# Designs tried in a protein design chat: VH-VL binders against q57563. Part 3

Target 1, 131 residues: q57563
Amino acid sequence: MRKRVYYWTDSEHINKPVISDTILNTGVKINILKAKVEPQEAFLILELFGSKETIEKALNYLSKFGEVEEISKVIKRDLEKCVHCGCCITQCPINVIYMDEDYNVVFKEEDCVGCKNCLKACPFKAIEIFE

## First folded at step 5 (VH-VL; framework fv_ustekinumab)

Design w15
Fold by ESMFold2-Fast, scan of step 5:
Structure w15 (fold): chain C 131 residues (1-131), chain A 125 residues (1-125), chain B 107 residues (1-107)
Amino acid sequence: as target 1 above (131 residues)
Amino acid sequence: EVQLVQSGAEVKKPGESLKISCKGSGYSFTSYWLGWVRQMPGKGLDWIGIIYPGDSDTRYSPSFQGQVTMSVDKSITTAYLQWNSLKASDTAMYYCARESGDILTGRIHSGMDVWGQGTLVTVSS
Amino acid sequence: DIQMTQSPSSLSASVGDRVTITCRASQGISSWLAWYQQKPEKAPKSLIYAASSLQSGVPSRFSGSGSGTDFTLTISSLQPEDFATYYCQQYNSYPYTFGQGTKLEIK
């Protein structure tokens, strides 16, 4: 099983090796899709892999040192507004937007984490994010 | 090898515009903050601000807000520092530096762990 | 803004000496302090982060200590290549601020 989460933590807690401790204590595997670390807080997008029980233990452990929110966003693109200019490709922090052999911009929507960076990048307002 | 390579020295006149660059290589450019530091001739280090290349989020020192603009071009892993109108008081060495938090060890911001070689900007006459 | 004050502004020492440089923050910064070394005409080099963590490749004769407002950089046995200017920097809150620098000179 796999679960993707937003994770927010303050600077005191992030100084503790929370990600390493979570892996060691639960056996979960963690892929860090985005990490934005600031002086007084950190924001991460994490992908957790393991059994349902392992993931639940990991989420419980992480919640002791920050806030966890499951990612349930979906992305949709209006193909009539999209002109396939590619401006959104470089703005995707997890590289799920690419150009195919026909020079059409393609979204791997199932891997999207809903960060909205591509929405801001699109000069044609062709991208929508739904909760 | 992780490195930051800055553009060459500039000699300008007051009122001219300027854009200097800092190119990152050997690491994930969008995963680390990139900072800028000024050092006036014979003086100490003065923090300008930082930019997160992943989304162009910026934090400026109040003393530099409105004086300079930080930006990035992710396609060529390059950060920029720009002036619209230079002043003689902008004469200084400008450094870029990478800032990182070590997420696996739980460490926030390792300070500026990798520095560019500097760009000397001279504004005279 | 958080003001960082270093002492002394300069000091003279001999090879083999133990030297200490102090940095004081105008308000609490926990352990969010870094130390940098700058040699003439060169870019600064990171020595220590999080007050006491040694950067990779930095000799073990360098060490940092302190928390809150008072911090110290120590060189246990000074080498010829250590003559430089040293800066502390807080990164607890924006704007980040540097100390004024301590110039370490040959005695």
Scores: ipSAE 0.015, ipTM 0.614, lowest interface PAE 6.8, mean pLDDT 83

Design w16
Fold by ESMFold2-Fast, scan of step 5:
Parts: structure tokens; sequence; C-alpha cells
Structure w16 (fold): chain C 131 residues (1-131), chain A 125 residues (1-125), chain B 107 residues (1-107)
């Protein structure tokens, strides 16, 4: 199983080995899709891999040191408005937007984390985040 | 392995525009903050600000807000510092530096761990 | 803004000496303080972060201590390559601020 979460914590906890301790204590695999760490605040987008039980154990561990919110937002692209210019590609921090062999922009929507960076980048307003 | 390489020295006149660069390599460019620091001749270090390349979020020192613009081009892992109209008081060495971190080990260094070699900017009439 | 005051502004020392440099914050900054070394005509080099954590590759003769408002950088046995200017920097809150620097000179 796979689950993506927003994770907020203060800089004291992120400066401790919270992520590695979570992995060691639960057996979960973690990909860090985005990490925006400031002295007094840290914001992470995490992708967790494991069994349902392992992921729940990991979420419970992380919640002791910060706030966890499951990502349930759905991105949708209006193909009538999209001209495949690629402006959204460089704005995706997790590289789920790419250009295929035919120069068409492809969204791996199931891997989207709902950060809205691509909405700002699209000059044709072809992208919506459905919350 | 991890490197920040800055553009070469610049000699300019007051009123001219300038854009200097800082290219990152050997690390995930969009996962670290990138800071800029000014050092005037014979003086100490002045913090300009930081930019997060993943989303171009910026934090400026009030002393530099409106004087310079920080930006990034993720496709070439390069950060920029730009002036629209240079003043003689902008004469200084400008450094870029990465704010270090290793979230997988749980140790965020939170200081500037890797520095560029500096770009000397001279503004004189 | 948080002001960082370093003391002394300069000092002269001999190889083998124990050297201490202090840094005082105008407000509490917890442990969010870094120390940097700068040699003439070179970029600064990170020595210590989080007040007391030694950067990878930095000799063990360097150490940092302190929390809150008062911080110290210590060089236990000064070597010829240690003659440089040292800066502290707080990163507890924006804007980040540097101390004015301490120039360590050969006696």
Amino acid sequence: as target 1 above (131 residues)
Amino acid sequence: EVQLVQSGAEVKKPGESLKISCKGSGYSFTRYWLGWVRQMPGKGLDWIGIIYPGDSDTRYSPSFQGQVTMSVDKSITTAYLQWNSLKASDTAMYYCARESGDILTGEIHSGMDVWGQGTLVTVSS
Amino acid sequence: DIQMTQSPSSLSASVGDRVTITCRASQGISSWLAWYQQKPEKAPKSLIYAASSLQSGVPSRFSGSGSGTDFTLTISSLQPEDFATYYCQQYNSYPYTFGQGTKLEIK
C-alpha cells in the first residue's frame, strides 16, 4: 500500500531523527516528496509504503512529533484548454508532470499531492484542484 | 560532490541592471533553501535572503527588500540575484549558499553548509 | 531584528593556544546558531551548526557551546591554518543575522 501525507512539525523535532526513527521503528518506507524546512517550522510531503498496519503505525508515530494530514485532493486537467506548452512541468516539485514522445504534457494524477504550483504556472488556466 | 558555482566578476556603472547566477550540482536542488549573502569590501557578512527552489518562495531581509530580486530556474539548477538599477553602494562580494539538511537521518543542519566561491560586483562611475 | 554581538572584535594568539570567541543574541534563539570561518579572499566555511554540532570534515579542536542568548566557539589548540575571521549567525527567525566578526591574528 501507498499513502501520501502533509506533515507539519516545529524545527526542534525535525532536527531530531524523526523520519529515520519512524522507518526503524515501524518498517515503513518513506519518500520525501517535498521538504520545506525553516528555523521555527517544517512542512513535508511524505509518501509512505508498507502494509496497512505498518502505515497506520508510522502515522501514529509521526503524530507524536507533529501534525499529519492525509492527502485526498484530486487534480484535473481540462484537455480542451491545455495546449501542451509545458510551463507546468518545471513547477511540479514531485515531477508527476512530464512531456511524452509526442510532445504531449502528461499528468500522473494518482501521484499528485495537490500543492497547486502547476495552477499558477498554467497561462491557459487548464488545471483545477478538486478538494 | 555538492557544489555551488557562481558567475564571474562584474564591473558596472550606476543605473545599469545586473543578474548574477549560482548553479547547484551534486544534490537535489529543489529540496534545499538557497541563500544570498553580501560582503562589502573590508566588512562583515550581511544576510540578503533565501529562496526555496521547489516553489520560488522567498524570505528577504528588510534591508534588501525591493533592492534585489531572487529567482530560480529549476531546469538548469540555477539561482539568480538581480538588480534593476545598480548603485555604487552595491559594490561588494556576493555569495550564494545552500541551507543544509538531511531529513532521512533526522539531522537538519539548518545553517549554510555549502558556499559558492563568490561573485565580485564593482559599481563605479 | 535580532542583533548578534561578537567579542572580541579581534585577538592575537600563538600556535597551541586555547582560543575562545563569544557571541551574544539580543533575544533568545534557542540553539539556532552557526559559526563560520573565513580566510582572506575566500568564501566562508561552515564550522558548527545548532550551536554545538560539528560540520563534517571540521577538525575536532573546534567546539561550540551555549543556548538561549550566550554562545561560545572554542579552538582547543590553535593551528597555523586557524588564523582567520570567525562569524556567528542566528537562524532562529527572519531576517537571519550575523555577528560583526572576530579577527584571529598571529601574535
Scores: ipSAE 0.167, ipTM 0.674, lowest interface PAE 4.1, mean pLDDT 84

Design w17
Fold by ESMFold2-Fast, scan of step 5:
Structure w17 (fold): chain C 131 residues (1-131), chain A 125 residues (1-125), chain B 107 residues (1-107)
Amino acid sequence: as target 1 above (131 residues)
Amino acid sequence: EVQLVQSGAEVKKPGESLKISCKGSGYSFTSYWLGWVRQMPGKGLDWIGIIYPRDSDTRYSPSFQGQVTMSVDKSITTAYLQWNSLKASDTAMYYCARESGDILTGEIHSGMDVWGQGTLVTVSS
Amino acid sequence: DIQMTQSPSSLSASVGDRVTITCRASQGISSWLAWYQQKPEKAPKSLIYAASSLQSGVPSRFSGSGSGTDFTLTISSLQPEDFATYYCQQYNSYPYTFGQGTKLEIK
């Protein structure tokens, strides 16, 4: 199983081996999809891999050092309005938007982290994002 | 157990203000959208809008924009629907419901999976 | 706004019958359609999401199909507890919109 979460912690905690300790203590595997570190707060987007029990244990551990929120906001694209111009492709920081061999723009919605960059790029207002 | 528990029935006069509540429990309140739906007596379902509790981002139906306000208090996992000045046409059952979307399981948009029991609002002179 | 039209508005059926309810969107909504069941004096219950995905705990006799503009809800063998009003809802675009409802009554 895998699960994506928003993780907020202060800058002091992000300098600790919290992610390494979580992996060591639970057996979960973690990818860091995005990181923003400010003077008083750090924000991460994490992707966790493991069994349901392992992921639940990992989320409980992370919550001791910060705030965890499951990612349920998603991208929606209206295919009737989309003309496949590609303006959204370069705005995606994690490259989940691409053009196939037929010049159709394809979204891998399951990999989207909800950053809203493509919403502003679409001249046809075909994209709605719950960020 | 995941639950949405709404406040009790209200009887009001036109022109009065009202704020009804919807309290979530058994889940991460800020991880799901919360929607409001109206059902007038003997009629079908009418979508009011949704709010994302994490940042209070709102989307209203044009029919309800400016007529009603959605808000949340994250500290008590409660959402609110508020009228500044009630009208007789506001008489209805009001439901809250959460919207579940899980990007990783392919259940990206699960619709409204858990509903409150409803709050009956009666506005009469 | 996207208009959702259900057919029929009401339907009489017997236990054991195969029942189909249809829902048509005024414009393409891909698969972003949910079906809800509402019994008298009760809140709606989620049955199906993403046009064809069965909600957890819902009996397998319920199924959904369709994409784009035309959708159907099927009950393969009607049970006594299935007599209720059914609503479709699109959640592709704001504002979300419901069909007018189909009342399923005992014959």
Scores: ipSAE 0.000, ipTM 0.531, lowest interface PAE 13.4, mean pLDDT 80

Design w2
Fold by ESMFold2-Fast, scan of step 5:
Structure w2 (fold): chain C 131 residues (1-131), chain A 125 residues (1-125), chain B 107 residues (1-107)
Amino acid sequence: as target 1 above (131 residues)
Amino acid sequence: EVQLVQSGAEVKKPGESLKISCKGSGYSFTSYWLGWVRQMPGKGLDWIGIIYPGDSDTRYSPSFQGQVTMSVDKSITTAYLQWNSLKASDTAMYYCARESGDILTGEIWSGMDVWGQGTLVTVSS
Amino acid sequence: DIQMTQSPSSLSASVGDRVTITCRASQGISSWLAWYQQKPEKAPKSLIYAASSLQSGVPSRFSGSGSGTDFTLTISSLQPEDFATYYCQQYNSYPYTFGQGTKLEIK
C-alpha cells in the first residue's frame, strides 16, 4: 500500500531525526518528495509504503511530533471568488501555482499534493481541496 | 565543496540603485534557505532576512522591510539583494549565508552554516 | 523582537586558558541558538548550532550548552588562532537576532 501525506513538524519536540525514528519504530518505508526547512517548523511531503497497519502506525507516530494531513487528489478554485492577486503562488511548496502572461493565476491541478497552504493564503477564500 | 561567492565591492552615490549577488555551488540550491546579514563599519551583525530559493518565499526583518528586496535566479543558483534608492546609512559589509539545513541530506535546522566572503557597499557623495 | 545580550563585551586571556562566553535571550528560544566566530576582515564562521551541536571541522575545544534563555560557549584551552569576535544568534523566531558580540583578545 502507498499513501502520500503533508507533514508539518513541531520543532519544539524534535530532538532526534523524526523520519528515521518513524522507519525504525514501525518498519514503514518513506520517500521524501519535497522538503522545506524552517527554524520552528519543517514542511514535508512524504510517500509512505507498507501494509495498512504499518502505515497507520507510522502516521500515529509522526502525529506525536507534528501535524499530518492526507494529500487530496483535487484542488478546486472558485473563479467567481478569485481576483488573481497571486497571494497563493509563493505559498505553494511544490510550485504548481503560477501567473500567466495575462496576469491570471493558473493551477497545475494534476501536480497538486493537497497541502492546503494556498487555502490559508487566499484572502478571498476561493480555494477548496477535495479528497 | 559547498561555497557561496559574492559579487565585488561597490561604490555608489545616494539615490542610485544597486543589486548585489551571491552564487551558491556544491549543494542543492533550492533545498536551503539563504539569508542576508548587514555589518556596519565597526559594528555587529544585523539580520536582514531569508529567502527560500525553491519558491522565492521571503521573511524580512521589520527594520529592512521595504528598504531592500531579496530575489533569486535558481537557474544560475544565484541570490540577489537589491536597493531602489541607496542612502549613506546603507554603507556596510553585506554577507549571504546558507540557513536551516536540508532535510533530504539529514542536515536540518543548522543555523547559518556556510557564509559568503561579503560584499562591501560604500555610499557617499 | 527577541533581544540577545552577551557577556562579557570583551575579554583578554592567555593561551591554555578556559574561556566562557554567555548569551541571554529576552524570552525562551528552546535550543535554537548558534554561535559564530569572526576574525578581523573576514566573514563569520559557524561554530555551534542547536545550542550544543559542533559544526563540522570545528576543533573539539569549542563547546556549547544551555536551553531556554541562558546559553554558554566554552573554549576549553585557548589557542592563538582563537583571537576573534564571537556572536550568538537566535533562530527560534523571526526576525532572527544576534548578540552584540564578545571580543576575545589573546595575550
Scores: ipSAE 0.007, ipTM 0.572, lowest interface PAE 9.8, mean pLDDT 82

Design w20
Fold by ESMFold2-Fast, scan of step 5:
Formats: C-alpha cells, structure tokens, sequence
Structure w20 (fold): chain C 131 residues (1-131), chain A 125 residues (1-125), chain B 107 residues (1-107)
C-alpha cells in the first residue's frame, strides 16, 4: 500500500528524529516529496509505503509529534464569491494556484490534493473541499 | 485501459530453470504492488507474495520463501517469477495481479483489482 | 498465519435465488477482506474489497458485509452468469491468505 500525507510539526520536534523514529518503530518506508523547514515550523509532504497495518501505525506515531492530514483530491471554488485577491496563491504547497495575464486567480483543480491551506486563507470563503 | 499480460504456457522437466513474466500497461507501474498467486490443477488459490516495483521490496508467503524469486524490470513495466530448479509439484496456473490503492487520497488496499490471464506451467519428465 | 474458512464448500441454487456464502478468519482482520469470482478456465475477477465496497463494474446484486472474523457475500437474485467458484481473501497481515473456495452450481 502507498499513501501521501501533509505533515506539520514545530521546531521542537524537528530537532528530534521523528521521521527516523517512525520508520524504526513501524517498519514503514517514507519518501519526502517536499520539505519546508523554518526556525519555528516544518511542513512536509510525505509518501508512506507498507501494508495497511504498517501505514496506520506510522500515521498514529506521526500524530504524537505533529499534525497529519491525509490528502484529498476533491476541491471546488465558488466563482461568484471569489474576487481574485490572490491570498490563496502563496498558501498552496504544490503550486497549483496562479494568477493569469488578466489578474484572475486560476486553480488547476485536477492537480489539487485538497490540503485546505487555501480554504483557510480565503477571506471570502469561496473554497470548498469534498471528502 | 489497465492491463496485465502474462507470458505463454511452459512445459519443463524437473531440475530446469524458468522465468515467467507479467507486463503492466495503462497505469503507473511503480505506484502499485504486484502480487503472484498459484492455483494447482483442480485446487484453490495460494498466495505466493507481493512486490513493489518502485523499489523491489518483497513480501513472500513462508511456504514460497526460497522456492521462487520475484523481480521487476521498470524500464519495460514487467514483473517476473523465477525458479532455479523446477519440481513436479510446481505444476500449476500462475497469476499476477495488481494490488490497488489510491496514493493521493490514501485509499485503503483494495485487494487484487486487475488480474493477468495466467501462465500454465507443466513440469513432467 | 491467518486461516480463512468458507462455508459451504459447495451449494446448488436456481436463477432468481438469494445466495449467501460465509467466510471466517481464525483471528480478527478488521474489514480487510476481498471477494473474488472465478469461472472455469478463467482468471479470478475482483468483486468486493474492504469487506463491503463493490468493485467498479460489478452488478449491484452482489454485496458484502461483516467485520472482525465473520464475513458474508450475498447475491440478491442469482443470474446464469453467476455460477462460479467464489473466494475470500484477507489482506490484514502477511502472508495474505485465501479461503478454500465455495463452488456455486446449477440446481
């Protein structure tokens, strides 16, 4: 089995070998697809490999030291509520939101993984995620 | 179209080596586990093991460990099942099958959703 | 290893019948159970995964239920093309194991 997740952790846990401890304690294999590490926080996109039981154990272990969010690929934008302010652009960790030549915000919805960062960033509540 | 195509029937003598193949198409070959199943004539299904093509990680059934070897060649999206020395008891139909799961949504292991047509292996003097 | 036991080993039924076959695991497997259909001289076909989820393209007359150790496959109104051998398989832990099969025959 294979699973992708978003993982957020603080600087205290970055100094602990959380990823290595997860592998050692569960037998899961982990590929780091993206890492954004700052002094106070880290954001990772992880790809986990193993049996369903192994992945469940790994997710439970990671949750002790940070926030794990399973990736969903269903997202919808309400174009009547969207005023194209661009607040969501910098919040997309996989860069599927951009501004076109007419200053309209464009979502590549088919490439979205549903992490909800843009939903939290939108002051007009124009973004919905279906699970 | 997602498809697994297996190599043709084999007739061998005891002691001979054999390598049968299973070619995947229509999907991301390195993103799904690939399993092997044996079915002896007139008998039920026996799970041999599973291989992850992305890194060649394997899990064997204890009854098949040391009896067969699973491998992959990613460049031609093909998995293999190999014997160094065949026995008459290896006479069976061998199936390959894809273990399904959605890596983006984290959907659970969905069993073997796509199966090859099977390779009949006959071992006799 | 987890042992999977199916019952009955065979049964006879008529078109239009409601058919139920059962599968029992020797230890808890949560919902990690799949059902397969195999016709003579053909490869198995996936019917159900995660105990109750229907595979794409499988008719709605097929349904699965159960969790833990006891599972059932139900065919609500048997059709001529449904005469086959049915297998359950656990995928909770390695090695994965199959039941011995249930042969569904014309009465």
Amino acid sequence: as target 1 above (131 residues)
Amino acid sequence: EVQLVQSGAEVKKPGESLKISCKGSGYSFTSYWLGWVRQMPGKGLDWIGIIYPGDSDTRYSPSFQGQVTMSVDKSITTAYLQWNSLKASDTAMYYCARESGDILTGEIHDGMDVWGQGTLVTVSS
Amino acid sequence: DIQMTQSPSSLSASVGDRVTITCRASQGISSWLAWYQQKPEKAPKSLIYAASSLQSGVPSRFSGSGSGTDFTLTISSLQPEDFATYYCQQYNSYPYTFGQGTKLEIK
Scores: ipSAE 0.000, ipTM 0.523, lowest interface PAE 13.7, mean pLDDT 81

Design w22
Fold by ESMFold2-Fast, scan of step 5:
Structure w22 (fold): chain C 131 residues (1-131), chain A 122 residues (1-122), chain B 107 residues (1-107)
Amino acid sequence: as target 1 above (131 residues)
Amino acid sequence: EVQLVQSGAEVKKPGESLKISCKGSGYSFTSYWLGWVRQMPGKGLDWIGIIYPGDSDTRYSPSFQGQVTMSVDKSITTAYLQWNSLKASDTAMYYCARESGDILGHSGMDVWGQGTLVTVSS
Amino acid sequence: DIQMTQSPSSLSASVGDRVTITCRASQGISSWLAWYQQKPEKAPKSLIYAASSLQSGVPSRFSGSGSGTDFTLTISSLQPEDFATYYCQQYNSYPYTFGQGTKLEIK
């Protein structure tokens, strides 16, 4: 299975190797989709791979050192406003937005992490993020 | 190899504008904060601020707020420090440095550029 | 702003000596302190982060200790290449602040 989460760490735990410890203690595989680390906190977008039991164990471990929030499908594109200009493609940090061979912009919405970079990039305001 | 390469030395007059650069290579440029540090001739280190290249978020030292502008061009993995109007008191060595070199924790400034010497004189 | 004060401002030592440099924060910074080494006309080099963690590639003769407000950098057996200026830096809160530096000289 696969789950994506927002993860925030606090100042007490920021210098701990929480991600590697989680992998070693649970056997989960982790892909880091985004990381923004500051002196007293860190914000990560993580993708977890493993069995249901392994992922649950990993989420419990991570929660000891920070806050975990599961990512749901949150992005919506208004196809009437979208002109397929591609400005959003370069702003997607995890490459879920791409242009197909017909020059249509395609969203893999199920892979979206809701970071909002593409909202600011769209000159036609065709992208919205909902719960 | 993780490396930060800065632009060459500059000699300017008061009132002139200047933009110096810091090019990152060997790592994910948008995933790490990049900081700027000033060192005046014969003096210690003075923190200017940091920028996160992934979203251009900035944190400035109050003493430098409004004096300089930090920016990035992530397409060429380059950060910039810019003055609209230089003063003689801006004469210094300017360093860029990568912060949080370990994504698993905050590691301070782990990789430094070689420095850009800026001289402002009449 | 958090003020960082180093002691001493300069010291003279001989190869083989144990050298201790201290750094004091004006308020608690937990363990969020780094140490840097700077040789004349060179960029600073990261030595220690999180008060006591050695950066990769730094010789084991360097060690750091402390938490809260009082911190120490120790060089257990001074080598010729260790003569330099050393800086502490807090990164507990913005703005980050450096100590004034400690110049380690041959004598």
Scores: ipSAE 0.013, ipTM 0.577, lowest interface PAE 8.3, mean pLDDT 83

Design w23
Fold by ESMFold2-Fast, scan of step 5:
Structure w23 (fold): chain C 131 residues (1-131), chain A 123 residues (1-123), chain B 107 residues (1-107)
Amino acid sequence: as target 1 above (131 residues)
Amino acid sequence: EVQLVQSGAEVKKPGESLKISCKGSGYSFTSYWLGWVRQMPGKGLDWIGIIYPGDSDTRYSPSFQGQVTMSVDKSITTAYLQWNSLKASDTAMYYCARESGDILTGHSGMDVWGQGTLVTVSS
Amino acid sequence: DIQMTQSPSSLSASVGDRVTITCRASQGISSWLAWYQQKPEKAPKSLIYAASSLQSGVPSRFSGSGSGTDFTLTISSLQPEDFATYYCQQYNSYPYTFGQGTKLEIK
């Protein structure tokens, strides 16, 4: 099984090897899709692999050192409002928004983690996220 | 400015208890590991252990496990090293030092050191 | 425990000399090695971490290299303030361990 999550650590745990400890304590495998580490907080987008039980143990372990939110949102783009300016491309932390050969902005929705960065970046308010 | 300031020199007799301190300032105290290192007179450096002040997670050197206790008081950004019963062999300079890490892989070595606390156990 | 051995235990050098100090780990430690400088009656000062990364504020004449089990600290042009004892330290696994130290003395 596979599950994607947002993870926010607080300033008290920023310098602990939480990701490594999670793997060692639960046996879960983790891909880090995005890591933004600042002196007072970290934000990560993680992809967890394992059995349902292993993933649940990992989520419980991570929650001791920060906040975990499962990614279950559907992203939609309103093509009537989108002018293909590309402002959302640079704000996507996992690069699932790109410009095709015809200069149209394309969303690889199946790889989207729903972080809302592109929603805030769009000056035409063409992007919606449904929970 | 990041600083670690340690308590003053101590002169004790064998069997007495002792608690020395290391006060951090100029950084987020609860976000960095804090280590303790012993240096016996004329000898090299000997690692005692490390504590994470945010949650009191401790890692001791096996040679010091049970001999000393590391603790913290977050409200005054201070770490402590404590003995219940001192021995003459505890005579040494004791340093505290800050170690950063990262959420992904771990540690980056000790970057800021306290000035040291001289502990003398005699008679 | 991982044993750290430094070579030489002491050396004499003159201002302007190129100085190399070696550190060997009893098992592989990747690049998880730091170098410290200690002057008489003073606390150690961090020089290098991750085998080759210079600490902020440390002069560029200091450099570190190596990985696995063999590491070196180099001072390219020795200055009067560099006469001190130097220690390597592994932080690959607990317990962390230090080398025995290398005393750098004026010739």
Scores: ipSAE 0.013, ipTM 0.614, lowest interface PAE 8.0, mean pLDDT 85

Design w24
Fold by ESMFold2-Fast, scan of step 5:
Structure w24 (fold): chain C 131 residues (1-131), chain A 122 residues (1-122), chain B 107 residues (1-107)
Amino acid sequence: as target 1 above (131 residues)
Amino acid sequence: EVQLVQSGAEVKKPGESLKISCKGSGYSFTSYWLGWVRQMPGKGLDWIGIIYPGDSDTRYSPSFQGQVTMSVDKSITTAYLQWNSLKASDTAMYYCAREYGDILSGYGMDVWGQGTLVTVSS
Amino acid sequence: DIQMTQSPSSLSASVGDRVTITCRASQGISSWLAWYQQKPEKAPKSLIYAASSLQSGVPSRFSGSGSGTDFTLTISSLQPEDFATYYCQQYNSYPYTFGQGTKLEIK
C-alpha cells in the first residue's frame, strides 16, 4: 500500500528527527516529495509505503509530533488540454500558479494546498481529480 | 503490481486490417491516460496519441490522425490500437504506456507494456 | 510541433565515469520533460519526470535538471547496466515529442 500525506510540525518538535524515528519505530518507508522548513515550523508532503497496518501505525506516530492530513484525492493537470490561458492564476489564493517568461502556465505544486480553486477556474477542464 | 501486457507479434500483408491490445492490471484503469508509441526498426520513439479510458477521449499526433484508431474496453481493462488498411511503413514495434502523476508530484509515463512487433510485408 | 534535440547522438564512456546528456526544446516547455532509458530489444523504462523528479526504484546516480528549453540528464558514476539509449520527451504541449535519442556505449 501507498499513502500520501501533508505533514506540519510545530516549534515544540522541529528538533526531533521525526521522519527517521517514524521509520525506525514502524518499519514504514517514506519518500519526501516536498519540504519547506522554517526556524519554528516545517511543512512536508510525504509518501508512505507499507502494509495498511504499518501505515496506520506510522500516521499515529507522526500525529504525536505534528499535524497529519491524508491526501485521498489527487489533482492532475492534463497538459494537452491546458492552453496556458492563465485563468487559474488569479483564482489561486496562495499564488502557486504563474506564467513563466515563455508564456507557459506553471504550477508550483510544492506550495499547493489542494483547495481546488484552479479546477473550478479552468475553462478547458484541464485539471482533473482522481483517487 | 501495476502492469501493462500487450498482445503477441503480428505478421501481415499490405491492405489487411489489424487490432493489437494492451491489458492493464493492478490499478484503476479508467483513472489514467494511456498512450501509444511507435518505434520503427533502428529508429527512435514516435508518440502516436493518448486515450482516457474513463470516457474514451482521444488525442492523436497529427502524423497518425486517420492512420490508426485508439479504443478501450473498460470491462476487461484493455486498450486497442487498430489499422483498417496496413502499409509496409507501419512495420514497427508498438508500445503502450500509462501516464501517471499529479500537480504535486508531476507527470510522465511510468509503466510501459513489453511491446508488440508488427511486420507488414508482401 | 515542439522539436526535441539531444546531444550528443552517441558517446562512449567507461564504468565509473560521470556522463551528461543534453536535451533542447525548440520552444519553452517549463519543467514538463521526462527521461527514458531503453536497452536493446526492451521496452523503455521511465527514469525522470518533471525534469528533475526521480521515478521510484531508479538509482540515485541518475539526476535531471533544467527548465524552459535546456535540460540535462546526468549519471554521476556509470555502471555496466547503464549502457543503453536515452530519450527525452516533452509533455507540455500536444503532440508530445521525443528527442532522437542518445546511445551510450562502452569505451
Scores: ipSAE 0.000, ipTM 0.499, lowest interface PAE 16.6, mean pLDDT 80

Design w25
Fold by ESMFold2-Fast, scan of step 5:
Structure w25 (fold): chain C 131 residues (1-131), chain A 125 residues (1-125), chain B 107 residues (1-107)
Amino acid sequence: as target 1 above (131 residues)
Amino acid sequence: EVQLVQSGAEVKKPGESLKISCKGSGYSFTSYWLGWVRQMPGKGLDWIGIIYPGDSDTRYSPSFQGQVTMSVDKSITTAYLQWNSLKASDTAMYYCAREYGSYLTGRYYSGMDVWGQGTLVTVSS
Amino acid sequence: DIQMTQSPSSLSASVGDRVTITCRASQGISSWLAWYQQKPEKAPKSLIYAASSLQSGVPSRFSGSGSGTDFTLTISSLQPEDFATYYCQQYNSYPYTFGQGTKLEIK
């Protein structure tokens, strides 16, 4: 199983080896897809690999030192502003944006990593991505 | 709205193969586990196993290990339960159900919250 | 495997009654227990998860309690549509296991 999550850690925990401790204590494998590290806090997008039980133990462990939120909606799109032009499709480096049978642009949000390329590409400013 | 729609009833003879389906809609198919439950005529519920559509990771009940195969086709948001050789003892109603999880609250599944309508499988000679 | 035992196996009650069904696990399962309702020829319906959390759309007359090994499902004022078979299920450990069911019948 693989699962993507947002992870926030504050100044109290930022210098602790939380990722390494989580791996050692649970057996989970972790890939860091995005990191925003500031002097007093860090925000990470993590991809966890393991069995359902291993991932659950890992997320419970991480939650002791920060906040965890499952990535189910990374991209917020204003459908009133979106005209389905498709400019965002070619700008997605991981190909999670596609056009359906009715020529509507569809976002596979669960696979998004929050890189903002589609936000920069949208001429109608219809796309918002959580920071 | 979230929905699981299962394939229609099947009547088979012992030794035949069978593959039944469960199609999900209205949710992120690869973000939830999908379980299978058997109910023999007049009996209670019996857990078969669970599959994670995102990577096809499976967990089988020991009593069903080697008896059935769970699989998914992500392109059509469909899960399958398959037998290579049916036995009369496989006669039962088969349900699929998804497991809801939320990491925000520290709870990764809340039991089987949405169920398919069931597929009746009858195996007789 | 964790064995789930329900009590009673069957129960007769009248509309308006308070009904309690119990479920016991052979080992500790924390709060990882769900309750399901099944009417004849229908798929089960989720009622309660995490021992005490009510599923969306389920009437407030249903409630769950317990932790560890002993759990209860309570219907505070039985309605005609509540006559069904009720199952508990642990999801703490693989394989997940169901209780044998409690059939709630009209008196």
Scores: ipSAE 0.000, ipTM 0.506, lowest interface PAE 16.0, mean pLDDT 80

